# Ledger of designs, part 32: VH-VL binders against f4iux6r469to655

Target 1, 187 residues: f4iux6r469to655
Amino acid sequence: RLLQRLPGCVSRDLIDQLTVEYCYLNSKTNRKKLVKALFNVPRTSLELLAYYSRMVATLASCMKDIPSMLVQMLEDEFNSLVHKKDQMNIETKIRNIRFIGELCKFKIVPAGLVFSCLKACLDEFTHHNIDVACNLLETCGRFLYRSPETTLRMTNMLDILMRLKNVKNLDPRQSTLVENAYYLCKP
Short names: E, the ipSAE of ESMFold2; O, the ipSAE of ESMFold2 at other seeds; V2, 0.75 times the mean of E and O plus 0.25 times the DockQ between their complexes.

## First folded at step 14 (VH-VL; framework fv_mosunetuzumab)

Design w4 (at its last look DockQ between E and O 0.83; V2 from the best seeds 0.75)
Fold by ESMFold2 at other seeds, look of step 14:
Structure w4 (fold): chain C 187 residues (1-187), chain A 120 residues (1-120), chain B 112 residues (1-112)
Amino acid sequence: as target 1 above (187 residues)
Amino acid sequence: EVQLVQSGAEVKKPGASVKVSCKASGYTFTYYYIHWVRQAPGQGLEWIGWINPYSGGTKYNEKFKGRATLTADTSTSTAYLELSSLRSEDTAVYYCARDFFEGSEWFDYWGQGTLVTVSS
Amino acid sequence: DIVMTQSPDSLAVSLGERATINCKSSQSVLYSSNNKNYLAWYQQKPGQPPKLLIYWASTRESGVPDRFSGSGSGTDFTLTISSLQAEDVAVYYCQQYYSTPTFGQGTKVEIK
């Protein structure tokens, strides 16, 4: 029953209260149900991703299987979707990549996964992959640029992004999206 | 727990149509595609198509395009396969299946199957 | 469409022995951008729907015994049952999801 409250947790206080209440239901079955509920966040409710990520981060020290299961599901979802061009999956792709980006900021997703996702999008920089790459950068790009251990790799990725923008025939919307993502990361 | 419960067996004449239902429970119906796969007696598996219950979008195996129609009713969490202009080679067990991730095109939960027999 | 071909069509193996099923695709199912093989394996027992065993060529689905393993890349794949049990008598299918889903013709596994 507590999982029905997840979509209503639109503040730090609400998600924190639900997180405390959830601790009284700690069992392997309940942890799997929570991970599935977090993973199945509505595609149109991207504002919830930061709060869901906060809950995962709070539980991570005590319930190691929750972040592990969720990250594995998100990575597998990314890999299943990155190749599919003729599917109506853009909203699912954006949900997926923004969730990965939010979890990276909470130090649940390792930066290496973020860079792998970004690289996959840059390797075939067309169609939805342009939007996915830009959404990832908008979510966690500045965080990774400001972090000393990832600044050099993020800088290299941003250089590749701008080179691709300059050599590919992007429509004006996507060209603007790339520029906005770039400048959000660097100044 | 996730369940896909299909309608009962059908016997049809050549040239008729059949409509098989697949009622989903235990998950949010609009978060996953429903696929249809058939298996002729003693034969392997053949993918028919998918429907996205959220958008109503569909994709079909070209073999069935024009004869197969996939629909979904979100108010009852039920997906439907309608197959028209039935032939004897359409005799098969028809399965519905949920994809593992939305649009991923591999399947973790399957219905029990519906035998459709096209005789004479 | 990508054609999936399994071999053998039928296989008889003694209890506790190793069963090996091969699957070959007419085109590579490896996506170079993520280095993933878009290949799954299913088990189908008599009178039952298929059950997912393996995806990404080698990743076991939850609840699948570790005697089941998948290997291979590109166009050539293998499902191995390391120590055949009586309950493993079934037909096994490979399936690609790189493009429009297609299945192998199936391999029937029996006890010798």
Scores: ipSAE 0.687, ipTM 0.876, lowest interface PAE 1.6, mean pLDDT 91
Fold by ESMFold2, look of step 14:
Structure w4 (fold): chain C 187 residues (1-187), chain A 120 residues (1-120), chain B 112 residues (1-112)
Amino acid sequence: as target 1 above (187 residues)
Amino acid sequence: EVQLVQSGAEVKKPGASVKVSCKASGYTFTYYYIHWVRQAPGQGLEWIGWINPYSGGTKYNEKFKGRATLTADTSTSTAYLELSSLRSEDTAVYYCARDFFEGSEWFDYWGQGTLVTVSS
Amino acid sequence: DIVMTQSPDSLAVSLGERATINCKSSQSVLYSSNNKNYLAWYQQKPGQPPKLLIYWASTRESGVPDRFSGSGSGTDFTLTISSLQAEDVAVYYCQQYYSTPTFGQGTKVEIK
């Protein structure tokens, strides 16, 4: 089973080799199976997200349904969880948002989706949404800040983030997380 | 191929308890909640609760609070609904269902249903 | 809890004609921050479990025929079967997942 090797691809060489081998299995059914396997990345293996995103970027020019299906699934997962405070698994939310952020750096996720996710977290800046917003910024915030077409919007979002930190009386862990995310974007 | 296979029909007397099983296959069991939904004969659907197999967390419809217990055994990929102090109005088909995304609370795969009949 | 009310309770439609089912929620199921309606539709054929047709009010689940479409926003939603087929004889349920899941009472669709 070729897809069972995905969690073991902990280097650029390993994911690139698997990507080449996968190209020989190019069918609609196999593309759907790949998307599901990528989506179901182990929630404790965040280091895999950059490698999975690299594979998606490599395949994007010839298998356009792979990035589109994966991005749609990640967006739908984000939306399904964003306002639900009785959902206790922060690890799933962090996996989701970091994957979105990694794919943004590979030009697979459009910046508009990242800003929509960030706005949703800032609109209800409490509970898990603080951690999710900060993880998104840590993953792709500086990339978007340095990109001319998104610099102004990212600057505005960072200003909103700091205003919320000052009025929401965050605990020390949350306050530090917000400051770290901010300065990673604007050193 | 995602499958949810439930235990067989049960006949119980009022005041007894029933435990329905739901064995999951074809996916990673701890990545999705299992929900329970019942349907009385000729009636609509009624949500009972969910279990998060990853954390063991649960949520119950308040109508069933104190009578329903949801558990999961990750070693066998099996979820359980136990309903105690059974009454005749508990006669229904009980379904397990997998949520679309972990915690999403809409359902893409359903078990075949387990008829529980409560009769004297 | 958000109460879901469907109309009509029963509907008879000729083969090939349009069937329209309405669903109303007691509270808005639109989340303003993401502009999504937390509304699904299910089909339940006799002797079978429900089958997911539509989520986010208008997104068809994989494998669902194009004749099924969902529309509406906020509190008012519609499931439309544009050209009724024999295999579409079923009970249809709306369900909200904005909060604690609740279902409409169902709409039975049959061929006239």
Scores: ipSAE 0.749, ipTM 0.899, lowest interface PAE 1.4, mean pLDDT 92
ESMFold2 (binder alone), look of step 14: mean pLDDT 93; pTM 0.943

Design w5 (at its last look DockQ between E and O 0.91; V2 from the best seeds 0.75)
Fold by ESMFold2 at other seeds, look of step 14:
Structure w5 (fold): chain C 187 residues (1-187), chain A 120 residues (1-120), chain B 112 residues (1-112)
Amino acid sequence: as target 1 above (187 residues)
Amino acid sequence: EVQLVQSGAEVKKPGASVKVSCKASGYTFTDYYIHWVRQAPGQGLEWIGWIDPYSGGTKYNEKFKGRATLTADTSTSTAYLELSSLRSEDTAVYYCARDFFYGSEWFDYWGQGTLVTVSS
Amino acid sequence: DIVMTQSPDSLAVSLGERATINCKSSQSVLYSTNNKNYLAWYQQKPGQPPKLLIYWASTRESGVPDRFSGSGSGTDFTLTISSLQAEDVAVYYCQQYYSTPTFGQGTKVEIK
């Protein structure tokens, strides 16, 4: 089955080849199965997210339901977890937000969703949301900073981030994470 | 097909313990929490707690903390609820349910239920 | 914990007529940051486990007929069955997932 090859697509060439092969299986049932397989990317394999996002972008022009279904699932996942503090394992939240960020760079996720996620993390700037915000910025922050339509809003969000770092008593790891995310966006 | 299959009915005396199993199939067991919810005869639903099969982490409804123990065996894709110091008001159907998203706390798939009867 | 209170405890509705079930939470289940209501509805038929119908207060789960709709915000929520069918005879529960999960006491729906 072609979907079993997804976790092995660790290069641009591999994901592009699978994408071409998948075009011959274009049915609604197969598209739903693909979306679920993409969503269930192993949380230990974050390097796959860019390649999965590339596949989605390639298919978006002819299979509109693939990006729409995937984005809706990712948004629902973010919203279900954003204020939950009982989880000890952050990996699902990081996978979620990095996927959103990668899809934003491929213009599948609108910038508005990214800013909504970032705002939510800044409004409740706690242990996990700090890491989630920084991971989002590391993934797509520079892209949004350099894009004319979003430069001002990203600049304002980065200013808020640095004010929060200075007001909140962050431990050294999180303080460094915030600084690194900031300077990756504004080199 | 996602499926949660629970162990059979139990009859217990007050003060005893019971252990109910929930075997999962049709999905990656460690990608979702398993919740436990009970329903006394003719009454509503009461959340007991969750277990994260990935980490072994748990959370309990305060009402059951100290009496309920949730465990999971990833090699058999099976979650367990053990309830100790049983009382007659613990008579209920006990359900396992799968989290919709990892940690989301609403449920898309449920086991068939296990009746536990506590009588003296 | 957030207490969920349903009304009525039971109702009888003629086939094809509208059934309306209310659910009230003791505090808001609206998260202002994302403007989402953390509320689900379940259907439970005799001898069966609950079945998810609706989440985010108004979003139907896959395979749920259009006659089921959810509405409301904050603390007051409604499940509506626009044209009751014989297979809709069940007990309906609301459940919040804003915090520690809690359920309403249930509303039994019968054919009049």
Scores: ipSAE 0.696, ipTM 0.877, lowest interface PAE 1.7, mean pLDDT 92
Fold by ESMFold2, look of step 14:
Structure w5 (fold): chain C 187 residues (1-187), chain A 120 residues (1-120), chain B 112 residues (1-112)
Amino acid sequence: as target 1 above (187 residues)
Amino acid sequence: EVQLVQSGAEVKKPGASVKVSCKASGYTFTDYYIHWVRQAPGQGLEWIGWIDPYSGGTKYNEKFKGRATLTADTSTSTAYLELSSLRSEDTAVYYCARDFFYGSEWFDYWGQGTLVTVSS
Amino acid sequence: DIVMTQSPDSLAVSLGERATINCKSSQSVLYSTNNKNYLAWYQQKPGQPPKLLIYWASTRESGVPDRFSGSGSGTDFTLTISSLQAEDVAVYYCQQYYSTPTFGQGTKVEIK
């Protein structure tokens, strides 16, 4: 079936071709199956997120429920996990936040959701949330910093990030991660 | 279609142990925790613990720590609950359930349940 | 552990009428950072496992009829069945997932 080809779409041309072919299968059942397949991207296959986001953006004009369902699932996943500190595996949290960030660059996720996620991580700036915040910034921070409508809010968030780095006793890995994320946004 | 299929009913004597299986299908087994919940006859639901099939990590309700052991076999997509030193108050239906998101601790799919009866 | 207490324990409601089930937690299940209530509702019919109805206190799971709605915040929550149907006879449980999962004792709903 066409959904089995998703993990193999490692180029712009491959995902675009699959997207065109999928337009011919435009039924409610098939749209729900696609959203589930996109959401279930392997946690170790982060390179696919940009291509999956591209497919969603292409389909958004004619299949409006695809972006809305996917974004709702990602937001619910973020909220279910952000408070949980007993989890040892961070990979799902990283996949989640990078997918949100990629979709933001494609104008599918509103910037407000990105800022809410970032704020949540800064409000409880601990081990996993530090990595999650930095991954979000690495994914879409520069995009939001350069966008006039979001520059001020992104600047304020980056100032808070650096204040937290200086106040908290972060280990060298965490400090470097924060600094790298900051300067990727503001080179 | 997501399914959780559990092993059949068991009758045990006090002091014995029981091992209940939960075979998952229709999804990637390592993408979700498996939780165990029991329900004594005519009673409510009581959470026992979870296992993360990806890492092998577990968490237990303190009431069952030391007696309950959760394991998973990724090659067969099967989770197991072993409960030792059985007492009559352990008579219950034991359910496995999949969490809604990896580590989220609420449940969208449940097994059919396994009745474990402990009688002298 | 967060203790979940439901009321009433049993409820008889005429077909087509409103059923209201209350759930109270011993601690807030609202995470102030994201303003989300970590509260779910389940339906359990005789001889069946529980079925998820509501999560985030008010969001219906896929395939759940519109007559089921959830409301409340913090420590006080309500499940409402706006027009009771014969197939709604069941025991209903609230469950928090803010911390270690715990369930309410259940509310049995019957047709009067």
Scores: ipSAE 0.687, ipTM 0.875, lowest interface PAE 1.7, mean pLDDT 92
ESMFold2 (binder alone), look of step 14: mean pLDDT 94; pTM 0.948

## First folded at step 15 (VH-VL; framework fv_mosunetuzumab)

Design y1 (at its last look DockQ between E and O 0.87; V2 from the best seeds 0.72)
Fold by ESMFold2, look of step 15:
Structure y1 (fold): chain C 187 residues (1-187), chain A 120 residues (1-120), chain B 112 residues (1-112)
Amino acid sequence: as target 1 above (187 residues)
Amino acid sequence: EVQLVQSGAEVKKPGASVKVSCKASGYTFTDYYIHWVRQAPGQGLEWIGWIDPYSGGTKYNEKFKGRATLTADTSTSTAYLELSSLRSEDTAVYYCARDFFEGSEWFDYWGQGTLVTVSS
Amino acid sequence: DIVMTQSPDSLAVSLGERATINCKSSQSVLYRSNNKNYLAWYQQKPGQPPKLLIYWASTRESGVPDRFSGSGSGTDFTLTISSLQAEDVAVYYCQQYYSTPTFGQGTKVEIK
């Protein structure tokens, strides 16, 4: 029914129209179904994350449990996977962190959660955590750098990132990825 | 509704092999690992291994490596455990379980279990 | 592998009374970078598969009654059933997911 149309919402107009139609299905069970459908966005369809985040932001004022449940699921997913080096699908980690970053730009995920995720990746700056940190920065790093209340903390995290690049023996791909993420935040 | 439905009970002689199936429904099969856990009669739970249906990657508890083979068929959304060189101590209920998040290694949905009896 | 040890192996508790189950790990399951304890609890009723009750040591899974609570950190964990009901007769398992999954040996809870 309406949730089957989510993967097809590849424009602002499409996701906005579905959001309006969804308001007529405002029950607790339907809200849980929506959160699960949003969480299970195909990991090959990262372009949908901004539109899904827009829907969540639109519904947040009238259906407060939708953002709460989704953010909790994304945070739990991050925490379950960040420690797991040798058995993780990088695509799932990237989907997770980009969704968190998109929701941060829509003021649904608090900046504190983003900094906690980034810090966890920097604390063990190896393997997938390098890619995850860079994808987070590419998604919302400049937003946080330009926001007065978070500029100082983002600057400090970027300095730590560059120091880690210089002291760790990153391969050329990851070294370039770190540099690109840094300069996307701080041109 | 997420569901894991396993194949029926089996009786085997020592030295034989057994293959247990686990059919998943209600979610995207390739988005989660399938784990196998066994429970001998009156005893606790023992993790056997996992399979990632997306990549075909596997990991085994060292106790079972060389005897256990985990496979998955994405066209039927079915995972399989094959255990060879069976011994009487392998008599157990064998469960498949889906991890809570892909690769997280704790489990929110379990199959109904498959009793495998190894007797001489 | 991290060894999980439960105590007691069995307990009998009067209906409506408190049941307390302990779980100890041979190594800390607290990940310092995120301050999460990688510890779950399961309930297994006779003839049924295990059912997830608690994860992150203290977070109750959806649909699990408030009488179930988890506590502890690092190596020492507790599952508490504040007012035992007839339907709570089961074996309870702790499980760590900090590393390769391992389970406690189980604690059987019965009504006196």
Scores: ipSAE 0.635, ipTM 0.852, lowest interface PAE 1.8, mean pLDDT 91
Fold by ESMFold2 at other seeds, look of step 15:
Structure y1 (fold): chain C 187 residues (1-187), chain A 120 residues (1-120), chain B 112 residues (1-112)
Amino acid sequence: as target 1 above (187 residues)
Amino acid sequence: EVQLVQSGAEVKKPGASVKVSCKASGYTFTDYYIHWVRQAPGQGLEWIGWIDPYSGGTKYNEKFKGRATLTADTSTSTAYLELSSLRSEDTAVYYCARDFFEGSEWFDYWGQGTLVTVSS
Amino acid sequence: DIVMTQSPDSLAVSLGERATINCKSSQSVLYRSNNKNYLAWYQQKPGQPPKLLIYWASTRESGVPDRFSGSGSGTDFTLTISSLQAEDVAVYYCQQYYSTPTFGQGTKVEIK
């Protein structure tokens, strides 16, 4: 019903309108259903992640379990996927990490979680973890670099990223991806 | 309501093949992998493999040595396990299960099971 | 590759008492990059498929009563039922998902 409209919310006005309508369905069962629908955003529709994150941020003040459930599901998904290097689902990994990054910009995901995800990718900087790290940085790296409380830690992570690029034998696509992510954060 | 409904019991002779179906409903079929797990009478659980209905990708337990084939039909939201060159040790209940997250390899919803009996 | 061994194979416990099930893996299921133990616990009642209880070694699945708890790390894990109830009679399995999924042989829990 209202959840079927989520993939169609391709503007600020549309997601805000749906968010207001959803407030009238405030039950624990409905909140769980919303979280599941947000989590299952189409992997080919990454433009929706900012709008979904906006909805979560709007609801966070009155429905505290929505952000907490969604963040826990995304963190658990990241942890399940970061170790599974023999699978072909880079799109799912990118969806996961970009959602985490968008929620960080809306102050729903704490920076500590973002740094933990980034550290995990840098600790085994190979395979899909390179793409995941770069996509996380492209999503929220500049935000964290410009935020006073996280600037130093973000700078240190960017230095580690470039050192790994120079030491590891990256193919041209991944090498370019790392450079693009770095300069987006630190122009 | 997420539901996995499997095909009925099968009786087969050694050397034959069996194909078990698993019809999914209550969720978007292509959003999760389908795994297959078997349980011989009075025994524990043995993982067979998974299929990703979105891409058609598969992963198999090496113990099956290419005897297992996993397929999916997105038009009917149905996954299939085919097991060839059957022998008496293959007598088991075969379950399909949905993984918790795409590719996570632990399982939150299970089918009711399909008994496959291999006897001479 | 990773062998999961449970103990005991069978356990009889009085109603309301604690049941403790151990699971040992042949190699660590802790992934050092995220410090997560890739271990789950399942309950299987007669004539039913397994039901997920615990994942990440200690995280309770939604709808699972809080009398079920998981603990341990690396290679040694424990499932605890703090106050056994009649509906808890089942076989319990641990399962690792660090690599190719493998299950323990099961522990049957009965009422004494």
Scores: ipSAE 0.704, ipTM 0.881, lowest interface PAE 1.6, mean pLDDT 91
ESMFold2 (binder alone), look of step 15: mean pLDDT 93; pTM 0.941

Design y2 (at its last look DockQ between E and O 0.87; V2 from the best seeds 0.00; counts 0 for: pae E 3.2 > 2)
Fold by ESMFold2 at other seeds, look of step 15:
Structure y2 (fold): chain C 187 residues (1-187), chain A 120 residues (1-120), chain B 112 residues (1-112)
Amino acid sequence: as target 1 above (187 residues)
Amino acid sequence: EVQLVQSGAEVKKPGASVKVSCKASGYTFTDYYIHWVRQAPGQGLEWIGWIDPWSGGTKYNEKFKGRATLTADTSTSTAYLELSSLRSEDTAVYYCARDFFEGSEWFDYWGQGTLVTVSS
Amino acid sequence: DIVMTQSPDSLAVSLGERATINCKSSQSVLYSSNNKNYLAWYQQKPGQPPKLLIYWASTRESGVPDRFSGSGSGTDFTLTISSLQAEDVAVYYCQQYYSTPTFGQGTKVEIK
């Protein structure tokens, strides 16, 4: 029953309150149920991703299988979809990549995974991969650009992004999306 | 618990149509595609297609395009395969399966199978 | 379509011994951008649907015993059962999900 409250946690106070209450349900079965509920966040409710990521970060110190299971599911989902052009649900791909980006800002997803996802999108920079790359950058690009340990790698990736924009024949929407993502990272 | 329950066995004559149902439970029906896979007696597995219950989008194995129709009813969490212009080589067990992730095209949960027999 | 070919078609192995099943694809199922092999293995017992064992060529599905392992890359893959048990008697299928899903013809594993 606590998991039914999860979609209603639209503030820091609400997600923190639920997180404290969940600590009393620390069994392997309950941890798996939580991970499933977090992973299945509605594709129409992207505002929840930061709060879900906050809950995962809070629980990570005492329930290490929660972050590891969730990150593995998100990575596997990304890899299953990245080269599939006949899939029509861009919303699912956006949910996936924004969740990865939010978890990166909470230090749950390592930056290496983010760079791997970005590289895969840039290697075949067409169709949905353009939107996915830009959404990843909008979510955590500035965070990684401003972090001393990742500034050089992020700079190199942004240079590749702009080079691809200049040589690809992007439609106006995608061209604008790339420019917006770039300048969000490097104001 | 995730479960896919299919309709019962069918016996059909050549040229007829068959409609097999697959009722899903234990998960949010619109979050995953439903795939259809068939297996002729003593033979291997053959993918037919998928339906996305969220959008109604479909993809078909080219072999079945024009004869197979995949639909879904979100109000009953039920997917359907309709196969028309049946031939004797369509005799098979027909499975529904849920993809591991939406659009991933490998399968973690399978229905029990529905035997469709096409004979004169 | 990518054709999946298994060998052998049938295999008899003594209880407790190693069983090895090979699967070859007509085209690479390795996506170079992420270095993932889009290859799964299934077990099917008579009168039952297939059961997922392995995905990404080598990742065991939850609840699958550790005696099952997958290996290989590109076009050549193996499923290994390190110590065959009685409940492992089944037909095993490989399946690629790089493109339009296709399955191998199956390998029947029996106890000698």
Scores: ipSAE 0.723, ipTM 0.886, lowest interface PAE 1.4, mean pLDDT 92
Fold by ESMFold2, look of step 15:
Structure y2 (fold): chain C 187 residues (1-187), chain A 120 residues (1-120), chain B 112 residues (1-112)
Amino acid sequence: as target 1 above (187 residues)
Amino acid sequence: EVQLVQSGAEVKKPGASVKVSCKASGYTFTDYYIHWVRQAPGQGLEWIGWIDPWSGGTKYNEKFKGRATLTADTSTSTAYLELSSLRSEDTAVYYCARDFFEGSEWFDYWGQGTLVTVSS
Amino acid sequence: DIVMTQSPDSLAVSLGERATINCKSSQSVLYSSNNKNYLAWYQQKPGQPPKLLIYWASTRESGVPDRFSGSGSGTDFTLTISSLQAEDVAVYYCQQYYSTPTFGQGTKVEIK
């Protein structure tokens, strides 16, 4: 039905058109179905995350449960996976954290959640959590660095990240990834 | 509607193997692990292992390593449990279950169960 | 493996009364970095698969009546049915997902 078109919305115009059409279906059941469809974005289609976040931001003013349900699902997904060292599929974690980061730029995810996710990754600085932290920073780190209300906290987090890089003897790929994320935020 | 539909009941002799299927629908099959859990008659639940349909990766409860094999066919959205060298204590209902989030290891949707009976 | 022990094994409760089921883990299932308890509760009726009731120790799954509540932290957890209904007759299991999944032995809830 209408939600089957979500993966095809590869432009601003396409997602905006679908958003308008969706407004005629505004019921609690339909909003729940939309949130599930957005959450289940294909992990191979990360380019859709910005467009999905745009749709959520557009609907947020009149359908407050859409952003709240989606953010709750993404936070619970993050928490379910952050401790799991035996999961080898990093791409699910990257999809999760990039969606959180995109929604933060659209002011749907509060900065506090982003900092909590980042702190959890820095507290247990595992192979996967380094990649997750760097992807979060690449997605919304500069936005938070340039925002006056979050600049100090982001600066402190970036300093902690660099200190951990220097003391933990990361392999060259991850060391470079950390440096690139740092300088992308604070060029 | 998320649905996991399992193959029918099996009767096997000791030493044989059994292969139980679990066909998934209503979601993207490769986005979630499929877990297998068994329940002997009148007993509690015992986790067997998971398969990641995306990568083919698996994890097994140590009790079943060497006897259990988990596979997945993404073209048919079907997961399989094969249990070899069957013994009478393997008589149980075998469930497939989808984890709540990929790799979370707690389960929101379960198959209907497949009774496997091992008797002489 | 983390051993999950439930008490009691069987519980008879009058309709409309409170049912309380305890679950103890052999080690903590609280992850300090996110302050989450990796514990779920399931309901299983005869001839049916288990049904998820609660996760994160206290978060109710959608569609689960609010008479079901979970509490506890670390190693000690409780499932409470505040006003038992006839359809609540089932076996209830706790399960940890902090490490390799393990289940409690189950608690059978019956009507007196």
Scores: ipSAE 0.446, ipTM 0.808, lowest interface PAE 3.1, mean pLDDT 90
ESMFold2 (binder alone), look of step 15: mean pLDDT 93; pTM 0.942

